# VH-VL binders against Type II restriction enzyme NspV (nspVR), part 40

Target 1, 219 residues: Type II restriction enzyme NspV (nspVR), of Nostoc sp. (p35677)
Amino acid sequence: TILTIEALRTEAAIFSAAESIHPEPLLYGVTDGKAVGTYIEQKFRLYLKEHYEFVQGNSASGIDFPGLLVDVKVTSIRQPQSSCPFKSARQKIFGLGYSLLIFVYDKIDNSTNRTATLNILHTIYVSAERTADFQMTRGIRNILANEGNKDDLIAFMSDRNLPVDEIEAGNVADEILRNPPMQGFLTISNALQWRLQYGRVIERAGQEDGILTVYRNNP
Key: E = the ipSAE of ESMFold2; O = the ipSAE of OpenDDE; V2 = 0.75 times the mean of E and O plus 0.25 times the DockQ between their complexes.

## First folded at step 20 (VH-VL; framework fv_roledumab)

Design r4 (from q2 with heavy chain F33Y; at its last look DockQ between E and O 0.93; V2 from the best seeds 0.86)
Fold by ESMFold2, look of step 20:
Structure r4 (fold): chain C 219 residues (1-219), chain A 122 residues (1-122), chain B 107 residues (1-107)
Amino acid sequence: as target 1 above (219 residues)
Amino acid sequence: QVQLVESGGGVVQPGRSLRLSCTASGFTFSDYYMHWVRQAPAKGLEWVAVIWYDGSIKYYADSVKGRFTFSRDNSQDTLYLQLNSLRPEDTAVYYCARHPLRLGPYGAFDIWGQGTMVTVSS
Amino acid sequence: AIRMTQSPSSFSASTGDRVTITCRASQDIRNYVAWYQQKSGKAPKFLIYAASTLQSGVPSRFSGSGSGTDFTLTINSLQSEDFATYYCQQYYSTPFTFGQGTRVEIT
């Protein structure tokens, strides 16, 4: 069976429920978020491999499911964010170029049993078109709704410190006028790399087209 | 087809060192946790150590902590166990064992090597 | 560490017998239990995991049961190749620990 986006979402929900009740001794005392992330990514990929055919990610492709253009992100509920390689300033406006499947965990260590449980509080699918920056796209869409022109767009990009020069800003502004961006729902900050912040997609999952609740551990 | 092969055992005096190897074949090595388990002559099994599939995290039994060092080279499909400050009670057959990452409680030591004998005697 | 106590330490049996080996954990370990068979001079052979799930290629005369603290391995009709030492193991918490073993001997 060939892995589809629908199957990916269904299986991520099953995985999240099972992982949330699993006491894992090999995570006890692990404080490195990268290690927790790798654990979930690896375990989920191997779980899928038992039942599906798909193109597996590697360092060259840079994403976990290149055939589906989906990358898996794993983050703590306490500060739900990840790093992402900078490809282009356009990503803050038009999106990352791929979809996200986000596992948001709360890690509870049990010192008596020397186990850890990754309680998956949210699993969220964000379609590629929604992975742009919220404030950047909101501002641009407001400018367009108020009949703003190329100069207004360039001024806004400058005010928001978009990392582009004047020529690039002009080219991006022309592209915005040809192809107005959809509202994005990430927060993307200018750090050493892109820093993706997931608070808004956690809040809005199930309430916006392209921001889907895959799993929620709620009362 | 799937197999683990240990090597590097031998007879050494107390206080000396050995380096054990375990070579994997027939499966994707980097998908698995790996363990060492030992068995003293005519005795039961004792877990020694585990290493994560990417080598990033390791756990050791208290009896060997600080003396043994576990590593893996995923480019060569090989495990290493450095045995330092060896004691007579470390005398055992040493097995490497494979541990899959599976959802739920379904991970256990599914493949074992043939073992390599370490004898520590003056 | 979690202690795994097997009983009996040894057991004499004949071909065709039903053999039951018990294993008790010093605390609740849910179903994070495996069983192994070891013949003299050989590495352990994996039989059962998750207390009751039979590994592929293991004869159906082997079965496991239990959860929490009490577990059993059953051989429903003992064969000549089943005379060996059997170990239970918990993988709930590090250090992972084994029972002391049960030797199944020919009468």
Scores: ipSAE 0.771, ipTM 0.894, lowest interface PAE 1.0, mean pLDDT 92
Fold by OpenDDE, look of step 20:
Structure r4 (fold): chain C 219 residues (1-219), chain A 122 residues (1-122), chain B 107 residues (1-107)
Amino acid sequence: as target 1 above (219 residues)
Amino acid sequence: QVQLVESGGGVVQPGRSLRLSCTASGFTFSDYYMHWVRQAPAKGLEWVAVIWYDGSIKYYADSVKGRFTFSRDNSQDTLYLQLNSLRPEDTAVYYCARHPLRLGPYGAFDIWGQGTMVTVSS
Amino acid sequence: AIRMTQSPSSFSASTGDRVTITCRASQDIRNYVAWYQQKSGKAPKFLIYAASTLQSGVPSRFSGSGSGTDFTLTINSLQSEDFATYYCQQYYSTPFTFGQGTRVEIT
């Protein structure tokens, strides 16, 4: 069976529920968030591999499901952030070009049993068009709503220190005017070493088009 | 064919070291936890160690902590167990075993090697 | 460490017999139990996991049951090739531990 986006989301929900009640002895005492994230990603991938055919991501593709244009992100509810996936100013404005499947977990260690449980609190699907920066796109959209022109857009981008030269800024502005970006919901914090923040998508999941609640569990 | 093949066993004196290897074939090695389990002559099975699929996390039995080191090379589909400060009680057949990463309790030691004998005697 | 107490240590049986081996955990381990068969001079063979799920390729005469602390391996109608040592294992918590084994011998 070929993996589809719909199937991916469905299985993500099932996976989330199952993982949330699984005592994992091999996670006990593990405090490395990267290790935990990799665990969830690996486990989910392998889970899917048992039932579906799909193109697997690699270092070259940079995303977990290149055939579906979906990348998996895993973050703790205690610090809902990850490395910044943005590689260009255009991505910050127009989106990453791929969707995000985000697992938000709370890890609970049980010292009595020497097990750890990853309680998946949120599983969210963010459509590619919603993966742009929230403030950037909001600002751009406001400019456009206020009869802004190319110069206004260039000025705005310049004020925000987007890493683009003058020529590229002009090109981006032209593209914005031709095809205004949708409101993005990701947040990049420069102050936090360019970390991607998921607080907004967690809050807005199910309330905004393109931000889907795949799974939700109360702590 | 899915297969695990252990090697490196031998006869050594107490305090000496050995390095065991386990070579995997027929499956994606990096998708699996790997374990070492040993069995003393005419005795039962004893879990020794586990290593994560990427080698990032390891757990050891108390009986071998500080003496044994678990590692893996996924590029070569090979598992290693460095046995240091060997004791007579370490005498056993050492098995490597594959452990699938699955949901819930649906993963255990599904594939075993043939084992390699380690004898520690003065 | 979680202790797995397996019983009996050994017994004799005949082909066609119904054989039952028990394993008791020192604490609740849900269904995180596996069973293995080991023949003399050979590596263990995987039989059952999740207490009651039969591994693919294992004859249906083998079955597992139990949850919590008490687990059972049953061989319905023992065959000549089934004479071996059987081990239960918990993989609920580290260190993973095995029962002491049950040797099933031919009468």
Scores: ipSAE 0.896, ipTM 0.952, lowest interface PAE 0.5, mean pLDDT 95
ESMFold2 (binder alone), look of step 20: mean pLDDT 92; pTM 0.940

Design r5 (from i4 with light chain S31N; at its last read DockQ between E and O 0.91; V2 from the best seeds 0.88)
Fold by OpenDDE, fold request of step 21:
Structure r5 (fold): chain C 219 residues (1-219), chain A 122 residues (1-122), chain B 107 residues (1-107)
Amino acid sequence: as target 1 above (219 residues)
Amino acid sequence: QVQLVESGGGVVQPGRSLRLSCTASGFTFSDYFMHWVRQAPAKGLEWVAVIWYDGSIKYYADSVKGRFTFSRDNSQDTLYLQLNSLRPEDTAVYYCARHPLRMGPYGAFDIWGQGTMVTVSS
Amino acid sequence: AIRMTQSPSSFSASTGDRVTITCRASQDIRNYVAWYQQKSGKAPKFLIYAASTLQSGVPSRFSGSGSGTDFTLTINSLQSEDFATYYCQQYYSTPFTFGQGTRVEIT
């Protein structure tokens, strides 16, 4: 059976529910968020591999499901963010170019049993067109709604410290005018390291077009 | 087709060292947790150590902690167990075993090697 | 560490017999229990996991049951090739631990 986006979301929900009640002895005492994230990604991938055929991502592709244009992100609820694999100023405006499947977990260690449980609190699917920066796209859309022109857009991008030179800023402005971006819902930071923040996505999942609640665990 | 093959066993004196190897074939090695389990002559099975699929995390039994070191080379599909400060009570057949990463309780030691004998005696 | 108390240590049986081996955990381990068969001079063979799920390729005469602390391995109609030592295992918590083993001998 070939993996589809719909199947991916369905299986993600099933996986999330199952993982939330699984005591894992091999995670006990592990505090490295990268290790925990990799665990969930690996486990989910292998789960899918047992039931579906799909093209697996690699270092070259940069995303987990290149055939579906979906990347998996895993983050703790305590700090809902992850590193960005691509560093492009244009992605802040036009989106990452792929969709996100986000697992948000709270890790709970049980010292008595020497087990750890990854309680999946949220599993969210963010469509590719909604993966742009919230404030950047909101500002751009407001400018356009108020008869903004190329100069206004360039000025706005400059004020927001978009990491582009003058020539590129002009090119981006032209593209914005031709193809206005949709409202993004990520927070994309490029101050020191490129990071994606998911606080708003978690808050608005199921309330906005293109931000789907795949799984929610209400304590 | 799926196979684990241990090697490196032998006879050594107390305090000496050995290095065991386990070579995997017929499956994607980096997808699995791996374990060492040993069995003393005419005795039962004793869990020794586990290593994560990427080698980043390891756990050891108290009986070997500080003396044994577990490692893996995924490019070579090989496990290594460095046995230092060997004791007579370490005498056993050493098995490597595959442990799939699966949801719930559905992952256990599904594939075992033939074992390699380690004898520690003066 | 979680103790797995296996019983009996050994017994004799005949071909065609119904055989039952028990394993008791020192604490609740849900269904994180596996069973293995080991013949003399050979590596353990994987039989059952999740307390009651039969591994692919294992004859249907083997079955497992139990949850929490009490677990059983049953062999319906013992065959000549089934005479061996059997081990239960918990993989609920580290260190992973095995039962003492049960040797099934021919009468």
Scores: ipSAE 0.913, ipTM 0.959, lowest interface PAE 0.5, mean pLDDT 96
Fold by ESMFold2, last read:
Structure r5 (fold): chain C 219 residues (1-219), chain A 122 residues (1-122), chain B 107 residues (1-107)
Amino acid sequence: as target 1 above (219 residues)
Amino acid sequence: QVQLVESGGGVVQPGRSLRLSCTASGFTFSDYFMHWVRQAPAKGLEWVAVIWYDGSIKYYADSVKGRFTFSRDNSQDTLYLQLNSLRPEDTAVYYCARHPLRMGPYGAFDIWGQGTMVTVSS
Amino acid sequence: AIRMTQSPSSFSASTGDRVTITCRASQDIRNYVAWYQQKSGKAPKFLIYAASTLQSGVPSRFSGSGSGTDFTLTINSLQSEDFATYYCQQYYSTPFTFGQGTRVEIT
């Protein structure tokens, strides 16, 4: 059986429900978000491997499901964000180049039984075209709606500290005029890597095209 | 086929150390939690320790905590158990065991090695 | 630590018999129970997880049941290769613990 996006979403919902009721002794006292993240990612991937055929991700490919152009992100409800490899400054305008499947958990430790449960509060699928930065795309779309030109776009990119040189800025501005960007719904900031913040997609899941509720613990 | 092979057992005096190894073959080693379980002569099974698939997190039985150190080298598909300050009650066959990371209420050890004997006597 | 108590300590049986082994946990462990078979001089062999789910390749004459604190392993129509010691194990909480074992012996 070949893994599809539709099956991936269905299986992610099943997985989310199962994890939410599973007391795991091997997570008790684990406070490292990276460890929790890899636990979910590995467990989900291995579950899918038992039932589906798909191209598996590795550190070289940079995403978990390269054949589907989907990456899995696991984040705590308490600060729903992830790091993401920088590919190009264009990603803040046109999107990451792949879709996101986001598991948002709340970890509950039971000290009596020495177990932890990863209560999955939200599982969200964000289509690739919605993965651009919200403020960057909103500003650009407003500029275009207000008779903005290439100079206005370059000035805006500079005002927002888009990490591009003059040649790149000009090329991006020309591309924007030729192919206006869709509204993005992430918040993306640059540190050593992209920092993706998921607060808006959690709020808007099911309310925007391309931002789909896959699972929700308590709507 | 899937296999686990322990080595490094022997006869040692109390207070001495041993290092046990477990070599895996026939499966993707880094996908699994791994455990040590021991069995004293003519007695039952006693869980000793677990290590996460990436070696990042470890848990020990109280009887060995502070004396035993569990590690893994995923590039060599090998587990190590350092046994320090050995006591006569540590005398046992030591098994390594594989624990799949599966959905649902799964925590069983699906593959066991043949075991290696550790004898602690004066 | 969660104590697992097996009954009986040993059991004499003939081929074709139905054998039932009981395991009791000192607290509610839901269905986080595995069963193992161990023949003399050999490593344990995995039979059952989640109290009742047979591992692939385990003969269907083996079955498990129970939830909470009381669990059973049943061997329907005992075969000559089934004479062994059987262990239950909880994996609900560390330290993981085993029952003391039940020897199933030929009459």
Scores: ipSAE 0.821, ipTM 0.919, lowest interface PAE 0.7, mean pLDDT 93
ESMFold2, look of step 20: ipSAE 0.796; ipTM 0.902
ESMFold2 (binder alone), look of step 20: mean pLDDT 93; pTM 0.943
OpenDDE, look of step 20: ipSAE 0.891; ipTM 0.949
ESMFold2, fold request of step 21: ipSAE 0.816, 0.796, 0.797; ipTM 0.910, 0.910, 0.902
ESMFold2 (binder alone), fold request of step 21: mean pLDDT 93, 93, 93; pTM 0.944, 0.943, 0.945
OpenDDE, fold request of step 21: ipSAE 0.912, 0.912; ipTM 0.959, 0.959
ESMFold2, last read: ipSAE 0.798, 0.781; ipTM 0.907, 0.905
ESMFold2 (binder alone), last read: mean pLDDT 93, 93, 93; pTM 0.942, 0.942, 0.943
OpenDDE, last read: ipSAE 0.908, 0.905, 0.910; ipTM 0.958, 0.958, 0.957

